VHH binders against q9w197. Designs and how they scored, part 29

Target 1, 300 residues: q9w197
Amino acid sequence: RLRLQDIPALTQDHCRMRDPAEVERIINEFVIGGPERMQIVSDFDYTITKQRTEDGGAVPSSFGIFNACQSLPENFKAETDKLYHKYRPIEIDPHMPIAEKVQYMIEWWTKSGELTSGFPFDQSEIDQIASKYTHALRDRTHEFFADLQRLGIPTLVFSAGLGNSVVSVLRQANVLHPNVKVVSNFLQFRDGLLDGFQQPMIHTFNKNETVLNETSEYYDLVHTRDHIIVMGDSIGDADMASGVPASSHIMKIGFLFDHVEANMKKYMDTFDIVLVDDQTMDVPRTLLSLIEKQHKLNLE
Below, E stands for the ipSAE of ESMFold2; O stands for the ipSAE of OpenDDE; V2 stands for 0.75 times the mean of E and O plus 0.25 times the DockQ between their complexes.

## First folded at step 18 (VHH; framework vhh_7n9e_1)

Design U1 (at its last look DockQ between E and O 0.01; V2 from the best seeds 0.00; counts 0 for: pae O 10.9 > 2, placed apart)
Fold by OpenDDE, look of step 18:
Structure U1 (fold): chain B 300 residues (1-300), chain A 121 residues (1-121)
Amino acid sequence: as target 1 above (300 residues)
Amino acid sequence: DVQLVESGGGLVQAGGSLRLSCAASGFTFSDSYMYWGRQAPGKGREWVSGIYSYGGSTYYASSVKGRFTISRDNAKNTLYLQMNNLKPEDTALYYCAKESFGKTNTYFDYWGQGTQVTVSS
């Protein structure tokens, strides 16, 4: 049996746990189960990407990458910013029920889609912008994805952002391996013009089983894999693996960066592991390494 | 079923040229974003070049920009990669790939089996 104390990456000060015993239990389940039982579900923005760069540069979101494209209409940024100011406070309102928030999120996306329609757009612009931010991935992300590929672990990048940007970054960063799938909002074109987003809409509060169940291709891939690592930077990300059988073992890893003191309790109540200002993939890689080592030992 | 079959690889001296082809079938080729990737031994897959369906815009990795040219013949369902001024570091298995969308905003890449390109010093 593995003990947390024997895992240096998990004994760091920036690694917080509500229940270390539970984390240890889950880890041992992962190790016993092997890579064939594993799947990864990860957010993209500020999860796979850094929350901060070493040089202090800003890391744009997937939509930020899109908004940086030059061919967008002049009023596009202004109007999308207005929508952001209107609906973002609702999205993050801790007192509003999620059921109520969902309606606003739908409105937000609908209006955004309307703005994102009726003009020509070259997706290569996204590639150009995205190319500038391949370095903005968390440290050792390449190694992490290589580990996942090597172990044959299905990996879902589940993003409520713009999928075109997500895919572009992952591709150019050379981490979009065959075992990686992306579920996100993708641009739609009609007659050569941008026509909003493909349906169904993915927003902050529907990144769950409902959306995944409709994706038969992904379900077929992961339905036998009940050991799950969930990674995210927002509270909502913790529910990305909701709907899996109760017998499943889920490790929820949260990246906390902004307002650490104010958010710590909530994050610790939500995630199994809270990583404070950790701009690396060392913890998830550590988990994989433990599994791999055991697997190799069993093969010898 | 989606099929991508690469050809045209081989051994070439540094400074030489090759033209890769990818025969596509099982999908509407003209509507698909297509691209080339490569994988050198011991390295991960690297994106090389892409060509969009809408407008036919092309994009290149910085490492191959100015040397490689991607093109497509929709009538032949064939993707091409003209590689000029090849370098030893271009040695890799080259893959033809297409983007794929599932029913619910699910994205993945479909890759062929690849064709080996070896550039000698």
Scores: ipSAE 0.553, ipTM 0.811, lowest interface PAE 0.6, mean pLDDT 91
Fold by ESMFold2, look of step 18:
Structure U1 (fold): chain B 300 residues (1-300), chain A 121 residues (1-121)
Amino acid sequence: as target 1 above (300 residues)
Amino acid sequence: DVQLVESGGGLVQAGGSLRLSCAASGFTFSDSYMYWGRQAPGKGREWVSGIYSYGGSTYYASSVKGRFTISRDNAKNTLYLQMNNLKPEDTALYYCAKESFGKTNTYFDYWGQGTQVTVSS
């Protein structure tokens, strides 16, 4: 039986837990179950990519990569920014009922699709811009994805961003292995012209079982895997594995970087492990190592 | 069902050329993003080059840019990779792939079994 005090990566000052005993219990359940019961569900933007590079350089979001493309109309970014300034405050409003917010998110995606329609677009520009960010993944991401592939652990990258950018970064970084699936918002084309986004729209409030449980291809891979690691950088990411059986064991890892003091309580209430200013995959990798090695030892 | 069959590999001297082909069936080839990857002995898979369905735009990994040319023939449902000025470091199993979308925006790739390219000194 593992104890948290014996796991150095989990005893660092920046690794915060509201309920360490619960984290310890979940880790031991993961060890008992082994790799064959595991699945990973992770956000992309600022979860697989860094929130800031060591140089202090900015890391664009997946939509930021798209917005940097030269093929976009001159006014595209300005119009997209107007939508952002209108709807983002609604998205993050702490008091508006979720059902009402959903209506505004539908409105936002509809208008965004209209802006992203009716012109030619050179998709290789996404690849050109994305290439600049293949070095901006969290430290040891390559090793983390290699371990997931070796252990046969299904890995879902679940993003409300632009999937074309997500896939381009992951592919060029050579981490888009066969066990990795991406669920996100993808560009749609009709007759060689952009035609908005493929449906359904994924937003903050349906980034959960509403989308995943309808994904028959992914469900077949994971329906027997009730030990889940969820990784995200925002509160909305914590629900990405909602809809699994109540008997499932879920470890929620949150990466906190901005306004740490102001956000700490909400992150601690939401995630099982809160990693403050951590730009690595060291904690997820430590969990994989424990699951593999200690499970094998227990069988012997 | 999706089928991707690579051919054209073989043994070649450094500085030489090979042309790989990938015969595709079981999907609308003209609508699909297609790409080549490779796996060298003892290494993970590496993305090499891709080509888009509309406009035919291409993109290349820096290690092959200027030496390799990806192309497609939508009438023949065939993807090509022209490899020139081959180096021993290009030795690998080369596979073609297509992007696919399931229901609810699920992205995944289909891969062929690959064709071996060996570049000797």
Scores: ipSAE 0.669, ipTM 0.886, lowest interface PAE 1.5, mean pLDDT 89
ESMFold2 (binder alone), look of step 18: mean pLDDT 83; pTM 0.833
ESMFold2, look of step 19: ipSAE 0.635; ipTM 0.875
ESMFold2 (binder alone), look of step 19: mean pLDDT 83; pTM 0.835
OpenDDE, look of step 19: ipSAE 0.005; ipTM 0.251

Design U2 (at its last look DockQ between E and O 0.01; V2 from the best seeds 0.00; counts 0 for: pae O 7.6 > 2, placed apart)
Fold by OpenDDE, look of step 18:
Structure U2 (fold): chain B 300 residues (1-300), chain A 121 residues (1-121)
Amino acid sequence: as target 1 above (300 residues)
Amino acid sequence: DVQLVESGGGLVQAGGSLRLSCAASGFTFSDSYMYWGRQAPGKGREWVSGIYWSGGSTYYASSVKGRFTISRDNAKNTLYLQMNNLKPEDTALYYCAKESFGKTNTYFDYWGQGTQVTVSS
């Protein structure tokens, strides 16, 4: 049996756990189960990407990458910013019921879609901007995705952001391997013009219902893999695997960066592991390494 | 056979520095997760620092963080521990270890005889 105290990556000061015994239990389940039982579900923005650069620089979101494109209408950024300021507070409101938030999220996307319509757009512009931020992935992300590919572990990048940007970054960073699936909001074109986003709409509160329910295509692919690592930077990300069987073992890893003191309790109540200002993939990669090594040992 | 030979220990005054080395043989060093541990008299073995992949992740016990630096030279099959600002509580026998889950269920395996580090007040 593996002990947490023997796993350096999990004994760091920035690695917080509500229940270390539970984390240890889950890890041992993962190791015993092997990679064939594993799947990964990860957010993209500020999860796969860094929350800050080494010099403290800002990292754009997937939509930020899009908004930086030069061919966009002059008022596009201004209008989208207005929407952000209007709806973001609702999204993060701790007192508003989720059911009510959903309506606003739909409205937000709808309006955003309207703004993202009626003009020509070359997606290569996204590639150009995205190319500047391939370095903004968390440290050792390439190795992490290589491990996932090597182990044959299905990986879902589940983003409520702009899928075009997500894919562009992952592709250019050479981490978009065949075992990686991206579910997000993608641009739609009609008659050579932008026409909003493809359906279905992915927002903060429907990730689990859209992809990980029994009716989803992706569910059919991963329903036999009941060992799940969930990664995210927002509280909502913890629920990305909520549709899986109760017998499943889920490790929820949360990346906490903003307002650490104010958010710590909530994050620790939500995630199994809370990583404070950790701009690396060391913890998830460590988990994989434990699984892989045990698996190899069993084959020898 | 896996061999690990530690060196570089000695007597040093508080605030001083030492650099430990570990020569590794008998396995593919570049593929191994390597660690330093230590054992003080009358105490159990404790983890000090670890390094996973070449140019990759390094980790430290809270007691040594900011003072110790682990590194490796895969071409030389050598593990290093730079110890700065040493304290009397750092006095211990320091071990180099290879990560192995198959034998001990710990990160410590195939450690050598160790090298003694003594820090005087």
Scores: ipSAE 0.013, ipTM 0.315, lowest interface PAE 7.6, mean pLDDT 88
Fold by ESMFold2, look of step 18:
Structure U2 (fold): chain B 300 residues (1-300), chain A 121 residues (1-121)
Amino acid sequence: as target 1 above (300 residues)
Amino acid sequence: DVQLVESGGGLVQAGGSLRLSCAASGFTFSDSYMYWGRQAPGKGREWVSGIYWSGGSTYYASSVKGRFTISRDNAKNTLYLQMNNLKPEDTALYYCAKESFGKTNTYFDYWGQGTQVTVSS
């Protein structure tokens, strides 16, 4: 039986918990169940990628990688920036009901699809831009994904961003292993021209059972895996596991970087573990190590 | 029923060349992004090179750029990797892969069983 005090990574000042006893209980359930009952559900932007590089540089979002491609129409970035400035404040508004926000998210994605239509585009440009950011993943991401593959743990990267960018970064960083699936928004082509995005549209508020259901190819991998680690960097990410068909214990890890004091209470109310200014995979990796090693010791 | 069958591996001395082939079936090859990956003993899988359906849009990992050339023959449903100036660190099991999309826009790759390339010093 593990105790939190014996897990140094979880006793650090930047590692915050609303209910340490509940975290301890879930960790011990994960250890009892072992790797074969585990699955991972993670956001990509600013969850697998860093929120800032070591030298303070910005890391683009998955749409940001696309928007940096030179073959896009001259006014493309300006038009997408107009949409962002209109809709992003609505997306993050703390007072607007989610049901109302959903209509605006549909508007945003519809208009984005219209902007992303009717011109040729060389997808290798995404690969070229993405190659610059394979070093901008959280420290020890390579080791984390290698461990997940070795342990046979299904891993879902569930992103409301641009899947073409997500896949390109993961692939070039050598972490897109057979156990990894990506559910996201992907470019669509018709007769060699961009034709918006493939359906269904994924936005912040339907990253759940509305999109992920029993008809997805991911279901066959996870229907017996009721121990889930969820990783995200925004409040909306905490519910990603609600779309997974079975769960008995869920550990929600939130990466808090922006406006820490203002967001602290909301994150603490939402995530089981809140990591403040942490640009690493060290806590998730520690959980995997405990699950593997202590499970084996319990069997011996 | 997607199948990818790699061939052309073998034992080669450093500085030598090999040409890998990947025979594809069970899907429309000409519509698919294809790539090669490799896995060295005791290491994780590494992406090597990819090619879009037209055959003109290619990209390479920095470790192989200038030495490896990816190509495809859409009439024969075959993907190729020409490997020149091979080094001992190129020793790996080489996999052919294709992008796939399932329902609810779920991305996943199909991989072949791989063909072994061993480069002696």
Scores: ipSAE 0.491, ipTM 0.817, lowest interface PAE 2.1, mean pLDDT 88
ESMFold2 (binder alone), look of step 18: mean pLDDT 83; pTM 0.827

Design U3 (at its last look DockQ between E and O 0.01; V2 from the best seeds 0.00; counts 0 for: pae O 13.4 > 2, placed apart)
Fold by ESMFold2, look of step 18:
Structure U3 (fold): chain B 300 residues (1-300), chain A 121 residues (1-121)
Amino acid sequence: as target 1 above (300 residues)
Amino acid sequence: DVQLVESGGGLVQAGGSLRLSCAASGFTFSDSYMYWGRQAPGKGREWVSGIYSGGGSTYYADSVKGRFTISRDNAKNTLYLQMNNLKPEDTALYYCAKESFGKTNTYFDYWGQGTQVTVSS
């Protein structure tokens, strides 16, 4: 039986836990179950990509990559910024009921689809922009994904952003292995012209079992995998695996970078492990190592 | 059923050339983004080059830019990789791949079995 005190990566100052005993319990359940019961569900923007780089450079969101493409209509960025400034405050409003927010999210994405229609677009522009950010992934992301593939652990990148950007970054970074699936919003084309986004639309409030259910191809990969690591950088990411059976064991890792003091309580209440200004995959990788090595020892 | 069958691999001397083919079936080839990946011994899979539907836009990894040329023949449902000025570090199992979408926008790649390329010194 592992104890947290024997896991140095989890005792560092920047690694915070509301309930260390619960974290310890979940780790030991993961060890008992081994890699064959594991799955990973991770956000992309500022979870797989860095929240900050060492040189202070900006890392765009997946939609930010798309919006930087040169062939977009002249007024496209201004119009999408107008939508962002109208709807983003609603999305993050702490007092508005979720049911009401959902209606505004549908409105926002419907209008975004209308803006993203009726003109030609060279998808390789996304690749050109994305190539600049393959080195802006969290340190040791390459090793983390290699370990997941070697261990046969299904990995879902679940993003309410733009999937075309997500896939391009992951592919060019050489981490888009066969065990990785991406669920996101993807561009749709008709007669060579953009025609909005493929349905169904994914937004902050349906980024959960509403999208990931028995009817998705991802379910067939993971329905027997009831040991889950969830990774995210926002409060909404914590629910990405909420559709699994109640008997499941879930470890929620939150990456906290912006306004640390103001957000600490909310993150601690939501995530099992909160990593403050950690721009690496070292904690997730430590968990994989423990699961693999200690499980093997237990079988002997 | 989707089928991707690579061919054209083999043993070639450094500085030489080789042309890989990928015969595709079971999907609308002309609508699909296609790409080549490779896996050298002891290393992970590496993306090499991609080509968008309609045979237009192409993109290359820096390690092969200027030496490799991706192309497609939509009438024959075939993807190609012309490999020139081959180097020993190009030795790898080369895979043909396509974008695939399942229900609810679930993206995954479909991979062929691969064809071995060995570049001797």
Scores: ipSAE 0.585, ipTM 0.855, lowest interface PAE 1.6, mean pLDDT 89
Fold by OpenDDE, look of step 18:
Structure U3 (fold): chain B 300 residues (1-300), chain A 121 residues (1-121)
Amino acid sequence: as target 1 above (300 residues)
Amino acid sequence: DVQLVESGGGLVQAGGSLRLSCAASGFTFSDSYMYWGRQAPGKGREWVSGIYSGGGSTYYADSVKGRFTISRDNAKNTLYLQMNNLKPEDTALYYCAKESFGKTNTYFDYWGQGTQVTVSS
């Protein structure tokens, strides 16, 4: 049996746990189960990407990458900013029920889609911008994805952002391996012009099994894999593995960066592991390494 | 049918105050997120202020924060915008708006004809 005290990556000050015993239990389940039972579900923005760079530079979101494209209409940024100011307060309102928020999120997306319609757009512009931010991935992300590929672990990048940007970054960073799938909002074209986003729409509050069920191909791939690592930077990300069988073992890893003191309790209540200002993939890689090590031993 | 009728606009000197009203009908006012927008001459429409259903949380554009106050009277189906310390740059047609959720996944805002606010220097 593995003990947390024997895993240095999990004993760091920036690694917080509500229930260390539970974390230890889950880890041992992972190790016993092997990589064949494992799947990864991860957010993209500020999860796979850094929340900050070493030089203090800003890391754009997937939509930020899109918005940086030069061919966008002049009023596009202004109008999207207006929508942001209208709907962002609703999104983050701690007192509003999620069910109510969902309607506003849908409205937000719909209006955003309308703005993202009726003009020509070359997706290569996204690639150009995205190429500048391949370094903005968390440290050792490349190694992490290599580990996943090596172990044959299905990996879902589940993003409420812009899928075109997500895919572009992952591809150019050489981490979009065959075992990686991306579920996100992708641009839609009609008659050579942008026409909003493809369905189904993914927003902050519907990154759950309902959306995943629509992709039967992915379900077939992961339905036998009941050991799940979930990674995200927002509270909503913790529910990305909702709907799995009760017998499943889920490790929820949260990346906390902004307003650490104010958010700590909520994150600790939501995630199994809270990583404070950790701009690396060391903890998830450590988990994989433990699994791999044991698996190798069993094969010998 | 949704109806929004704005009133209270006029000519005012810089530093002055106005109070706009929006009379709403044709929908359950108390359940709606309401907001004010404005359109200045030669400019597009801009969001000014919003208020949650029930009259709880309020939000403001940076340009009006600290000067404007949005409120609502659900019993009267009326939305208000108290505008203090008005500036020439606040000159615009002010309109009241309501979100709309269509059954066909079409979403749009209802808005009135607006009320003109002119701030002289």
Scores: ipSAE 0.000, ipTM 0.221, lowest interface PAE 13.4, mean pLDDT 88
ESMFold2 (binder alone), look of step 18: mean pLDDT 83; pTM 0.837

Design U4 (at its last look DockQ between E and O 0.74; V2 from the best seeds 0.00; counts 0 for: pae O 2.7 > 2)
Fold by OpenDDE, look of step 18:
Structure U4 (fold): chain B 300 residues (1-300), chain A 121 residues (1-121)
Amino acid sequence: as target 1 above (300 residues)
Amino acid sequence: DVQLVESGGGLVQAGGSLRLSCAASGFTFSDSYMYWGRQAPGKGREWVSGIYSGGGSTYYASSVKGRFTISRDNAKNTLYLQMNNLKPEDTALYYCAKESWGKTNTYFDYWGQGTQVTVSS
């Protein structure tokens, strides 16, 4: 049996756990189960990407990458920014019920889609912008994804952002391996012009089983894999693995960066592991390494 | 079923050229974003070049920019990669890939079996 104290990456000060015993239990389940039982579900923005650069610079979101494209209409940024200021406070309101928030999120996306319509756009511009931010991935992300590929672990990047940007970054960062799938919002084109986003809409509060069920191809890949690592930077990300069998073992890893003191309790209550200002993939890689090590031992 | 079959690889001396081909079938080739990737032994898969549908905009990894040219013949359902001024570091298994969409808002890619390119010093 593995003990947390024997795992240096999990004994760091920035690694917080509500229930260390539970984390230890889950880890041992993972190790016993092997990689064949594992799947990864991860957010993209500020999860796979850094929350900050080494220089303290800002990392754009997937939509930020899109908004940086030069050919966008002059007022596009202004109007989308207005929408952001209107709906973002609602999205993050801790006192508003999610059911109520959902309506606002739908409105937000609908209006955004309207703005993202009626003009020509070459998505190669996204590639150009995205190329500048491949370094903005958390440290050792490349190794992490390589580990996942090597172990044959299905990996879902589940993003409420812009899928075109997500895919572009992952591709150019050389981490979009065959075992990686992306579910997100993608641009739609009609007659050579942008026509909003493809349906269904993915927003902060519907990254759940309902959306995944519509992707039968991915379901076929993961339906037998009941050991799950969930990674995210927002509270909503913790529910990305909802709907899995009760017998499943889920490790929820949360990345906390903004307003650490104010958010700590909520994150600790939501995630199994809370990583405070950790701009690396060391913890998830550590988990994989433990699994792989045991797997190799079993093969010997 | 989507099928991608790469060809044109081989052994070439540094500074030499190769032209890779990818025969595509099982989908509307002209509507698909296509790209080339490569994987060297012991390394992860590397994105090399892409070409969009429609106007055929192209993009290249910095490591191959100016040396490689991606193109497509929609009438022949074939993707090409002209590789000039090859370097030993270009040695890899080269894959043709297709961007694919699942039922809804799901991104997948399809890769061929690859063609081996070996560049000797």
Scores: ipSAE 0.054, ipTM 0.588, lowest interface PAE 2.7, mean pLDDT 89
Fold by ESMFold2, look of step 18:
Structure U4 (fold): chain B 300 residues (1-300), chain A 121 residues (1-121)
Amino acid sequence: as target 1 above (300 residues)
Amino acid sequence: DVQLVESGGGLVQAGGSLRLSCAASGFTFSDSYMYWGRQAPGKGREWVSGIYSGGGSTYYASSVKGRFTISRDNAKNTLYLQMNNLKPEDTALYYCAKESWGKTNTYFDYWGQGTQVTVSS
């Protein structure tokens, strides 16, 4: 039986837990269950990518990579900025009911799709821009994904961003292994021209079991895997695996960087482990190493 | 069923050349993005080069740019990798890969079994 005090990565000051005993319990369930019961669900933007670099450089979002492409129409960025300024305040409004927000998110997506239609686009431009940011992933992301592949742990990258960018960054970083799946918003093409985005739309309020359900191919892969690590950088990410049975053991890891003091209580209430200004994969990797160590011992 | 069968590997001296082929079946090859990857002993799998459907847009890892050329023949459902000026560090098992789509917009890569390339110094 593992104890938290014997796991150095989890005893550091920036590693916060509302209920350390519960974290310890879940870790021991993961270790007992082994890698065959594990699955990973992770956001991409500012969860696999860094939110800050040590030199203060910016890391673009997955849509930011797309918007940097030179073959986009002259006023494309200005028009997408207009949509952002109209709908983003609605998305984050603390008082509007979710059902009402969903209608505005559908409107935003529809208009974005219309704007992203009717012109040719060379997807290799996304690769050219994305290549600049394969080194802006959290430290030891390459090792983290290699460990997941070696352990046979299904890994879902679940993103409301632009999947074409997500895939490009993951592929060029050599982490898009056979065990990795990406669910996101992808460009659609018709007759060589952009034709908006593929269905279904993924937005802040359906990034959960609404998209990942019993009919999805990912569900077939993971339905017997009831030990889950969820990783995100925003409160909404904590619900990415909410459709699993109540008997599942879920470890929710939150990466807190923005407005730390103001957000600390909300993150502590939502995530099991809150990592303050941690730009690494060291805590998730530590969990995998504990699971692997015991698994190897059980085989001997 | 999707099948990717690599061939053309072998033993070559440093500075030599090889051309790898990947015979594809079980999907619409001309609609798919295709890639080569490689795995050296004791190392992780590396992405090497990719080519978009239609064959016009290609991209390369920095370690092979200028030495390797990816191409495709959509009429033969075949992906190629021309490897020139080979170095001992190019020694690896080389894999053909395709983009794949599951239900509900799930994206993943599918990999073949690979062909061995060994470069002697």
Scores: ipSAE 0.480, ipTM 0.791, lowest interface PAE 1.9, mean pLDDT 87
ESMFold2 (binder alone), look of step 18: mean pLDDT 83; pTM 0.832

